VH-VL binders against b7kms5. Designs and how they scored, part 128

Target 1, 80 residues: b7kms5
Amino acid sequence: DTFETVRNTIRIESEVDESLRQLCHEERITKETWLEAAYLYLCEKPEELAQVIQLAQERLSQRKAIADYKRAKTMQERFL

## First folded at step 8 (VH-VL)

Design bb6 (framework fv_miptenalimab)
Fold by ESMFold2-Fast, scan of step 8:
Structure bb6 (fold): chain C 80 residues (1-80), chain A 128 residues (1-128), chain B 107 residues (1-107)
Amino acid sequence: as target 1 above (80 residues)
Amino acid sequence: QVTLVESGGGVVQPGRSLRLSCAFSGFSLSTRGVGVGWIRQAPGKGLEWVALIYWDDDKRYNPALKSRFTISRDNSKNTLYLQMNSLRAEDTAVYFCAHRGYTFSLGPGTWSSYFDYWGQGTTVTVSS
Amino acid sequence: DIQMTQSPSFLSASVGDRVSITCRASQGISSYLAWYQQKPGKAPKLLIYAASTLQSGVPDRFSGSGSGTDFTLTISSLQPEDFATYYCQQYNSYPLTFGQGTKLEIK
């Protein structure tokens, strides 16, 4: 069977990356195959997929909020 | 593995200053989401949070201690410091350094922190 | 500041017992609560975070429950190594605050 692949660059939090790298090393798998397996598994579990999507939405909102907070804090510290 | 080792404790006279050190390994304080803090415990008493420093040099203090204590770090030495000034008898305690834990739903940049790995502590005794 | 009140302050129990320790926050902290175990002369050890999530390596006889203001740490079958002082900590807001501790002693 033929596997056609696409090369993607993604940016994830360093803490998450470290944890995932440890898991992949211990289990002798790659980040690519873990991502594929996780997505495929969740596609068969609608309730779990919905919870993961909710978590993803929360994390996206938190990243934006943190960036906004740091920007505001920097402006305040510069007395502006 | 995460390891933290405190040093610099001892007997010191009231009104003097003392600097504690915490040598850490297994993580970098320049990594997004990482934070390290100080927690103290007076003899026979409970735990009291002192200060916390984040990867971006954001510093948070117990308001009761902010005027006398300063938290800092040296990333090149993987070392955390606590500068304690104008020491009082009430500052007598074991001082622990600890690695910041957080929940992923809050994001690594939030100031919400618990402590997942701790050093063994260094004892500070303030007496005349 | 958010005040954390633990009850009881002292608890006497026997090996094999089911024991529960409670922690009450003076205002809502959602699920931002951690539990620690401390043995005499040692550093605290994280048991639970996010009110109910067990830290890796912690025995499954430990469990946490609650949200908002009322929280419980339960040990389903007490073992000899569980005799220690337990602390809760809120991390919903600064300053970070701990409960006064619950000393679990052998009966």
Scores: ipSAE 0.000, ipTM 0.611, lowest interface PAE 18.7, mean pLDDT 85

Design bb7 (framework fv_miptenalimab)
Fold by ESMFold2-Fast, scan of step 8:
Structure bb7 (fold): chain C 80 residues (1-80), chain A 128 residues (1-128), chain B 107 residues (1-107)
Amino acid sequence: as target 1 above (80 residues)
Amino acid sequence: QVTLVESGGGVVQPGRSLRLSCAFSGFSLSTRGVGVGWIRQAPGKGLEWVALIYWDDDKRYNPALKSRFTISRDNSKNTLYLQMNSLRAEDTAVYFCAHRGYTFSWGPGTWSSYFDYWGQGTTVTVSS
Amino acid sequence: DIQMTQSPSFLSASVGDRVSITCRASQGISSYLAWYQQKPGKAPKLLIYAASTLQSGVPDRFSGSGSGTDFTLTISSLQPEDFATYYCQQLNSYPLTFGQGTKLEIK
């Protein structure tokens, strides 16, 4: 083959996945090639990439907060 | 050597239009990653970003100016344009053309952008 | 929009002095900040990008520091040619915004 690839398993929010799946179906592309193209494109646009990283940091913080809340709730249920 | 030279400024009445030009050399706006923009400065005031155009014709505008100003280029002439419509007294300023430089690697957090080469500016005066 | 506020707006100093100019962003901009020098009647000149990286050809008496919201430009030993107006700019988000400027005058 002309390309060396790696396999990745990722978990994304269901609403985001549904939207991306629809986009890929309509445009006749794959999630893999969209991800590659999006990253490469943003690397050429540092201001836009900075905005994407900020959004990613916010989403990560939200996920951590939710996970922390669920853990705390489980501990409370165990002892209450 | 990178050079940018603005032209097309002058005295114009409110409500009229003006087109500014920026002739550049030492780089091509068809080169992937290159961008060129306009920054203005009113007399005695600070810098205000106007618009930016990238190699792929992606255009970004100051939202306050987007409805009246249009950025474009002619790659065959190495020339950038700013079309200014419905001019107002507050548009009186020196208009600079500037090259957007950047450094990047293949990993996140290893890039930055900046305006590294500027023209001398062209003066636009909007008065009756 | 991200607002950039410089302090002080005016600074008086003597040749040989160490001077510092600060710039504060209304939101976090990581290190996506540049500093420019402008002399009367001239175009701005890039001094520093990525908050702390010195542009090629700029004297090493200039340095930048900071990240997030608070940034500083320092001139370690002021020279006659350094009397100018200095501007910070954030390049994190559109619209790109500049600070109001700091005018550095000879004392």
Scores: ipSAE 0.006, ipTM 0.688, lowest interface PAE 11.8, mean pLDDT 87

Design bb8 (framework fv_miptenalimab)
Fold by ESMFold2-Fast, scan of step 8:
Structure bb8 (fold): chain C 80 residues (1-80), chain A 128 residues (1-128), chain B 107 residues (1-107)
Amino acid sequence: as target 1 above (80 residues)
Amino acid sequence: QVTLVESGGGVVQPGRSLRLSCAFSGFSLSTRGVGVGWIRQAPGKGLEWVALIYWDDDKRYNPALKSRFTISRDNSKNTLYLQMNSLRAEDTAVYFCAHRGYTFSYGPGTWSSYFDYWGQGTTVTVSS
Amino acid sequence: DIQMTQSPSFLSASVGDRVSITCRASQGISSYLAWYQQKPGKAPKLLIYAASTLQSGVPDRFSGSGSGTDFTLTISSLQPEDFATYYCQQLNSYPLTFGQGTKLEIK
């Protein structure tokens, strides 16, 4: 075949997933090919890649803060 | 082998328009990943980025100049243009066109862009 | 906008000297930094990109270091042809910005 691929499982925010699925349906592409194209495109524009990385870091930080809060709340409720 | 040659500079009065050209060879602006831009330098001053155009016709401007300056290209002539409107005394400068290169690898921290080939510059003087 | 500040603005040195020029960004730019050399009446020439990668054809007496906000260009043994003005540039985000320049002149 033409391509050797790797299977990955990714968890993303539900609202983002809904929007991306709609885009892929209307444009007749798949989420995997959109991800590949978006990454490769940004690699050819490093000036924009840094901005995307910053947004990713902000989103990651936000999700970690929420996860830490939920973990602390669960432990408090179990033992207090 | 990569060359860029600017032209179209001269002495103009405030409020007038001027179009600069940059004839290039050794690369094509239709090649994926390629970009070309304009950088200017006022007499005795440092470098100031003006505008950039990419292979996909994506255009980026210095926000201070966006309302008065327009970057464009003609791929059939291997020529880049800068249309400058409502010129002011502070636009007096040498205008360089430059090839925007980049490097990429799949390893982290090994990608970057830069201006690797520059033209000789064309002088624009705005005075009454 | 990201402001790039170079120090010193002027530097007098002798052939054979080791010299260093610094560049500071007003916010983090990772390693998206280039260094250029400009001689009077000439166009700038790329020396270093990605903060520390030497451009092909540039003598190995030139080196770059740093990441984030603080960067250094070093010339290990100054040669007569190295007397020029040096500029740093950030390519992390738009608008692209340059430092004010460092003029290196013969002592």
Scores: ipSAE 0.171, ipTM 0.797, lowest interface PAE 4.8, mean pLDDT 90

Design bb9 (framework fv_miptenalimab)
Fold by ESMFold2-Fast, scan of step 8:
Formats: structure tokens, C-alpha cells, sequence
Structure bb9 (fold): chain C 80 residues (1-80), chain A 128 residues (1-128), chain B 107 residues (1-107)
């Protein structure tokens, strides 16, 4: 069959993006193929997948805290 | 090399005002994640947070001091200020300015915050 | 406000001793806790942040542990330069608060 793809838009931290860009450039691969390969590899490694999920949960919690802080700062700027 | 140097302390009478300065170098308050603030210490007592100002001009105060103290900065001079009004005997303390940072990493504990650099302090004595 | 309570307030020890100082928060602060060392007449110095991460340049005899409400600072083998006052601080919620301090003095 024909190779089928879908377009996804994601936002990631600029520091992570810069690091990934360097890796992809040096290894002569694309971000999309790296993402596909990483996910497929982890799906076959339950222990490693669990560690990645834990890291993702921690990063999500951190981003929520940063968003909450920025919201609180906006309120403080109006009342300090 | 990060350096913070406080000045403006002295002996003042109760009810008067005093402005402290903190000249810093080796970092910019325009850098995301950076804050600078004031922590004080009364003679023989522990540390008490006074106020903080962040890279985007957000200001946070100890609620016990908010009505009398104002934090401000001048980025062009790399200087932090603390305006202290209606001074009381219990405001007698060494006032330190300190650099606060937020550190991000790609591993566990990806967001950390702490006061990493401190000035030597300036002494404020409120007495009649 | 979050109250930070240190135990003990005073500790007498000898060079070579293993000492531990505890810090308790009145409510959960996750790992947003720092430890500072202060010598007479000087500014505090950061030792540990995020409850257990050693600051660059700090000797590895210092270690921190804990999360939530109960935290411990440990010095594995006390050195002469370690006699100082130690403070914990929570950076989770405003107002930022410090423990009352633990004065570590020579026997």
C-alpha cells in the first residue's frame, strides 16, 4: 500500500526543540521520523515506557504550575 | 560572577522612612525566571522574607510588611530598591538582597527555585 | 501561612560526628524546600535546593531528603567549618517562610 501520514501540530519547550533539532541534523533524520521511532521503540519496552510516562506527568504538572503562577502574577500586578 | 551589594542602612527614628539599594552584577532582571528580593534578620533572630520582584515586574510582599514597604528596580542601573515607611523598632535588622532563580531540566524535578546568591547585608537600626 | 519548624533548635556535636537536622512544614510543600548555612556576621549560603539537590561547590558530606511535610539535612562527617546556623525555607507558597534555625555548636 501507499505510505499514509497525518499532520499533527504540537508545542514543545524551545530548549527541548533546539536539542532535538541538533540531534536530527547530526544524524540526518527528521523530527517526525524520530518521534515515530521513539514511540514504537517504547511500546516494545514496558519498563522504559513507564519511566517516560512518569517524566511526562512531571513535566505536565510543572507546566500547570507555571501557568498558575503567571495568572497569579497578572492579578498581583494590578493590586500591588 | 554574580555579586550583590546592599547600601543605605543606618540609624533612623521610629516613624521615619529609609530607602535601601542593592547594586547587582553578573545577571539581568530581564532574564526569564530571574527574581531579586529582600530578606531581613533581626539581631539574634532568624530569617524573614520581605519582598520579591521578578523579570516581568511582578512584585510579591510579605503580607505583614506590604502596607509599609515597596520594592522597585532600575534595570538600566542594575539596582534594586526597598522603600521602608513608618519604621518601627521591630524593623531593626540586617537587610540582605538575594538572587532567586527558576531552573529547568529535562529530568525529574524539572522545575526548581532557590536563592543562590546573597549580598553581605546592610544594617537598619530603628531607635529613639 | 506555612509554618516551618526545625528540630532541634540547638545541637552540640564533635568533629567527625554524623548530624541530622529536621524541618517540618505545616502543610505540603512537595519538594520546594531549600537549606541554607549561615556563619556569624555573614550572609546565608545555599546548600541544598529541591529538598535533595546539592548546590554546586557544596561538599558531598551534605545531603538532603524528604518531600511533602518532613525534611532532613544530614552532615555525614562534621568538619570544623560546619559549625554554623542552618535554616530551611519553603518556596512553594507565598509568603515565603523560613524555619527558626538550628545552631550547630562545638562540644
Amino acid sequence: as target 1 above (80 residues)
Amino acid sequence: QVTLVESGGGVVQPGRSLRLSCAFSGFSLSTRGVGVGWIRQAPGKGLEWVALIYWDDDKRYNPALKSRFTISRDNSKNTLYLQMNSLRAEDTAVYFCAHRTYTFSLGPGTWSTYFDYWGQGTTVTVSS
Amino acid sequence: DIQMTQSPSFLSASVGDRVSITCRASQGISSYLAWYQQKPGKAPKLLIYAASTLQSGVPDRFSGSGSGTDFTLTISSLQPEDFATYYCQQLNSYPLTFGQGTKLEIK
Scores: ipSAE 0.000, ipTM 0.621, lowest interface PAE 16.8, mean pLDDT 86

Design bc1 (framework fv_miptenalimab)
Fold by ESMFold2-Fast, scan of step 8:
Structure bc1 (fold): chain C 80 residues (1-80), chain A 126 residues (1-126), chain B 107 residues (1-107)
Amino acid sequence: as target 1 above (80 residues)
Amino acid sequence: QVTLVESGGGVVQPGRSLRLSCAFSGFSLSTRGVGVGWIRQAPGKGLEWVALIYWDDDKRYNPALKSRFTISRDNSKNTLYLQMNSLRAEDTAVYFCAHRGYTYDSSGWSSYFDYWGQGTTVTVSS
Amino acid sequence: DIQMTQSPSFLSASVGDRVSITCRASQGISSYLAWYQQKPGKAPKLLIYAASTLQSGVPDRFSGSGSGTDFTLTISSLQPEDFATYYCQQLNSYPLTFGQGTKLEIK
């Protein structure tokens, strides 16, 4: 019951992925279990969770700015 | 304050190579979204875009120049370069470097060259 | 390549005159057009971007209009410091291209 799982596909920054991959290899865990553990741990620490949410909002803002810029470049290249 | 200063110009014989530099301040090429390019102007003629490099090392070239010219950067020195090979008389021009800005708001996005250096003169003659 | 054609190539005017310079693109470029001013021996200066948005610090006597293929730069009351060469540029697609320039000279 407790082990019912859902498949998710996520896209993360390459440098972050490489660092996380190395951590998982050294500690002998998986990305899936790391994500579950990190979220569950932070849910028990509201102040730390708030800081992580702030970082996530900053990173999302940066990605949107980059996406807008890349969309602009693509529109310049393909709009004729 | 944003400043760009070109250097490396001079008189060079046809077929030779020359490397131009652009020292900039007031922004970083490691900042996401930033781009810097080269625009040239032959004596008595108009402006011609040469090349552009973005923060992610993505490069765009004028197709007429791509085989002979290479744009590159050194983020640690806040410097942009233009390597010019197999120079021809028609490459004689003032070479400007310029910052590519962009704006995104409720009206959409737009890009432009908002800060320019004074230019460095390249003369290709025998 | 998108060709940008300016008209006129030469414009003779007096201080206080209203002058207009036109720029035509060989293909639709929406509003991805900028205008630059260049004085002899100097680097170009950005005046207008997105066809009609005035760059900060540029006098409000300068205005831009148009979209698609036809664009106009207008100076409502020409001042002595406005005698210069003006260039339009399309930023819609690569390669980026400029008009041939319009030289605004004293009548």
Scores: ipSAE 0.000, ipTM 0.617, lowest interface PAE 22.0, mean pLDDT 87

Design bc10 (framework fv_miptenalimab)
Fold by ESMFold2-Fast, scan of step 8:
Structure bc10 (fold): chain C 80 residues (1-80), chain A 128 residues (1-128), chain B 107 residues (1-107)
Amino acid sequence: as target 1 above (80 residues)
Amino acid sequence: QVTLVESGGGVVQPGRSLRLSCAFSGFSLSTRGVGVGWIRQAPGKGLEWVALIYWDDDKRYNPALKSRFTISRDNSKNTLYLQMNSLRAEDTAVYFCAHRSYTFELGGKTFTSWFDPWGQGTTVTVSS
Amino acid sequence: DIQMTQSPSFLSASVGDRVSITCRASQGISSYLAWYQQKPGKAPKLLIYAASTLQSGVPDRFSGSGSGTDFTLTISSLQPEDFATYYCQQLNSYPLTFGQGTKLEIK
């Protein structure tokens, strides 16, 4: 076997996961191979890869903001 | 060796249409990763990107021109086209086609693209 | 849209001089920048891509540097054939945009 793979556990937004699972089921592929193909495809279009990175940075910032908000709310409910 | 040659330019009245051609050799637009673009230059002015087409027929346009200009290709003839509609005086320019190259290495640090080589251009003059 | 601004717009120099042209992006573009040379009546020619990688066949007196928003094209010892207009281009975002150009003339 010439392929060496790594097992990862990734947490993604549930609505995105549901949509991706449906696509993979209809196209008869796996989430793993879709992820590999999507990254490799974008590497051949650096202009589009740059845009995807910007979107990823936005989503990361949004997740952090939501986590910070939930933490603050929990602290307030816990102590007052 | 990659070469591109533009044709179809000329003098045309405002409101008319014109189709430019770009005959290329040394590569196929059906080859994965390949793209070809149109860039224009008004007399005495700088460069302005017009449109780009990729091997998978994915098309990108300058938003200012998208409603009037259409990029297309004929792989059997190794030819790229730019259909220009509702021409205006400000469309007067030399129109270049250029091969879009890119860098990609799995595990590499930098991914980017550029235009090389360029054709010699074809002149479009929109006047009375 | 990402605006590319070159400085200076006009540069006067003598053969043998070291000259530098700067290009500034209105937003971060990492290293998605190319430099082109254009001689009167001719098509542009690629000099540098990825901000700092010299294209094959381009003389080593040309070099590029920078990342993010600030970029520089340097010609270490100007030759007669280097008098031309130079353009930077960002390839980070659509629409692809060019700087306004820097015209390099004999002093």
Scores: ipSAE 0.234, ipTM 0.800, lowest interface PAE 3.8, mean pLDDT 90

Design bc11 (framework fv_miptenalimab)
Fold by ESMFold2-Fast, scan of step 8:
Structure bc11 (fold): chain C 80 residues (1-80), chain A 128 residues (1-128), chain B 107 residues (1-107)
Amino acid sequence: as target 1 above (80 residues)
Amino acid sequence: QVTLVESGGGVVQPGRSLRLSCAFSGFSLSTRGVGVGWIRQAPGKGLEWVALIYWDDDKRYNPALKSRFTISRDNSKNTLYLQMNSLRAEDTAVYFCAHREYTIQFGSGYWSAYFDYWGQGTTVTVSS
Amino acid sequence: DIQMTQSPSFLSASVGDRVSITCRASQGISSYLAWYQQKPGKAPKLLIYAASTLQSGVPDRFSGSGSGTDFTLTISSLQPEDFATYYCQQLNSYPLTFGQGTKLEIK
């Protein structure tokens, strides 16, 4: 049978994507099914889920800092 | 350079308590993903996992030992402890402490854990 | 609990031989498996993690393979310093468990 699904387009760090692609290839699964399984597994492990959420928050903070730096640098280059 | 040094072992009578220490350097147990554990080995036998503590104070135990053994740490002293209560003859072993890393492996597609650095162990002998 | 079984428990070999040690998990552990070497009176030393990734500083004559339930540690050309006891460990779930060990002795 066919499951009801939604299509998502996401941007992730290129090295992480390469690693995940190799994992999916070796285990004969897809990125979609890995993401579903990972989330469902972690929902049954609150302590592990908390660790993943903290890592996600750190990575998000890093992305914001990098974006802010690039914006400031571009503005400086335009006027200098 | 990572080093771990166990101490506190000795000869004890059955039913008594003993506290082991592991002094470490070259890493902080406050670093995300880091853990430190205890693994023991009875004379002439294989390795048996005892307990593990993570940077966030999450503690995991061998179910066979959790009622008698408690893992703890003092981050200010870079020291790991194992409190052993109600000791039995079968607790006679060399007790190792080991650094546990949990990392993503770029190129392999896995999060992995492993014990990469070990101390030389401290011997506990439970005898009457 | 996941039981780890090594084969053989004892292995006699000569310098230059190719030797293999197998490790079987009682349930699937993906690639969450490490191999350790232990010499008499010493602490175990990590050789391989994630089933097939060689630890930094370990000679490339050591290799690991497998996934799921069946794993193999191979030494392509045995050297005098390789005579030791070898252990596999699963790090998939708690409690963490080790194989019973394989003692590699000179023939």
Scores: ipSAE 0.005, ipTM 0.642, lowest interface PAE 13.0, mean pLDDT 87

Design bc12 (framework fv_miptenalimab)
Fold by ESMFold2-Fast, scan of step 8:
Structure bc12 (fold): chain C 80 residues (1-80), chain A 128 residues (1-128), chain B 107 residues (1-107)
Amino acid sequence: as target 1 above (80 residues)
Amino acid sequence: QVTLVESGGGVVQPGRSLRLSCAFSGFSLSTRGVGVGWIRQAPGKGLEWVALIYWDDDKRYNPALKSRFTISRDNSKNTLYLQMNSLRAEDTAVYFCAHRGYHYTLPGGVWESYFDYWGQGTTVTVSS
Amino acid sequence: DIQMTQSPSFLSASVGDRVSITCRASQGISSYLAWYQQKPGKAPKLLIYAASTLQSGVPDRFSGSGSGTDFTLTISSLQPEDFATYYCQQLNSYPLTFGQGTKLEIK
């Protein structure tokens, strides 16, 4: 009876990662257990989960706009 | 109000180096998405793009000038620079700094880009 | 490099005239084209971007049209302050390139 786990690779903003790393060090927990606990906690609070989803959508939209701009810039260099 | 002020031009002999500066006010050069660059104009001739630098330090050059010219910025001084090396008579021109504006419509839009603010230019004369 | 060719290189006109300047790209640039006005001794001023979008503060007698390779700048009724040199620029591919310019002069 061992834990069944999945390896996930994610890319997050370095400042967010450094802040989370510091929190985990101070509280003596790991990033993976913090992520599991945070998600499970929010699943029990639909109103708070909705707010987090809104923030995630906002951050995704912002990243997409910047990525699209950088891609357009690269396309100008190549052909379009 | 956005303003751009060039400086550092002058008369130099062929083979020498010169550094131009452009002081910006009304926005930060580190502002996400901002691009700034240099465009030159030889006496009685048209406009020629020189170089462009983006907020994330991504640099683009006119291939004809890339080996001799370097674009850089100092965010603490909100100033753009153009380092010109191995100057030739053909480099004689007025050098303008300019802000590259953009517009992106969300969702599913397209990028529109343009040079919306220009400085008054600084004159570089390369002669013996 | 994308070559931008303007026609005509010089144009003589009178106040009140309708004038058009054309710009041709050596390959497709979609609508990534801007028009600039330059008066003697002054920096260029953006008039139109995205081929047809008027910049804020520019009089509505200026208009742009076209897409792909063929573009036109039109001034519907020339005013004295419109006598200047006009440049097109493609912003779709590096290096960024300008047309050779069109000098608009009083007859």
Scores: ipSAE 0.000, ipTM 0.620, lowest interface PAE 16.7, mean pLDDT 85

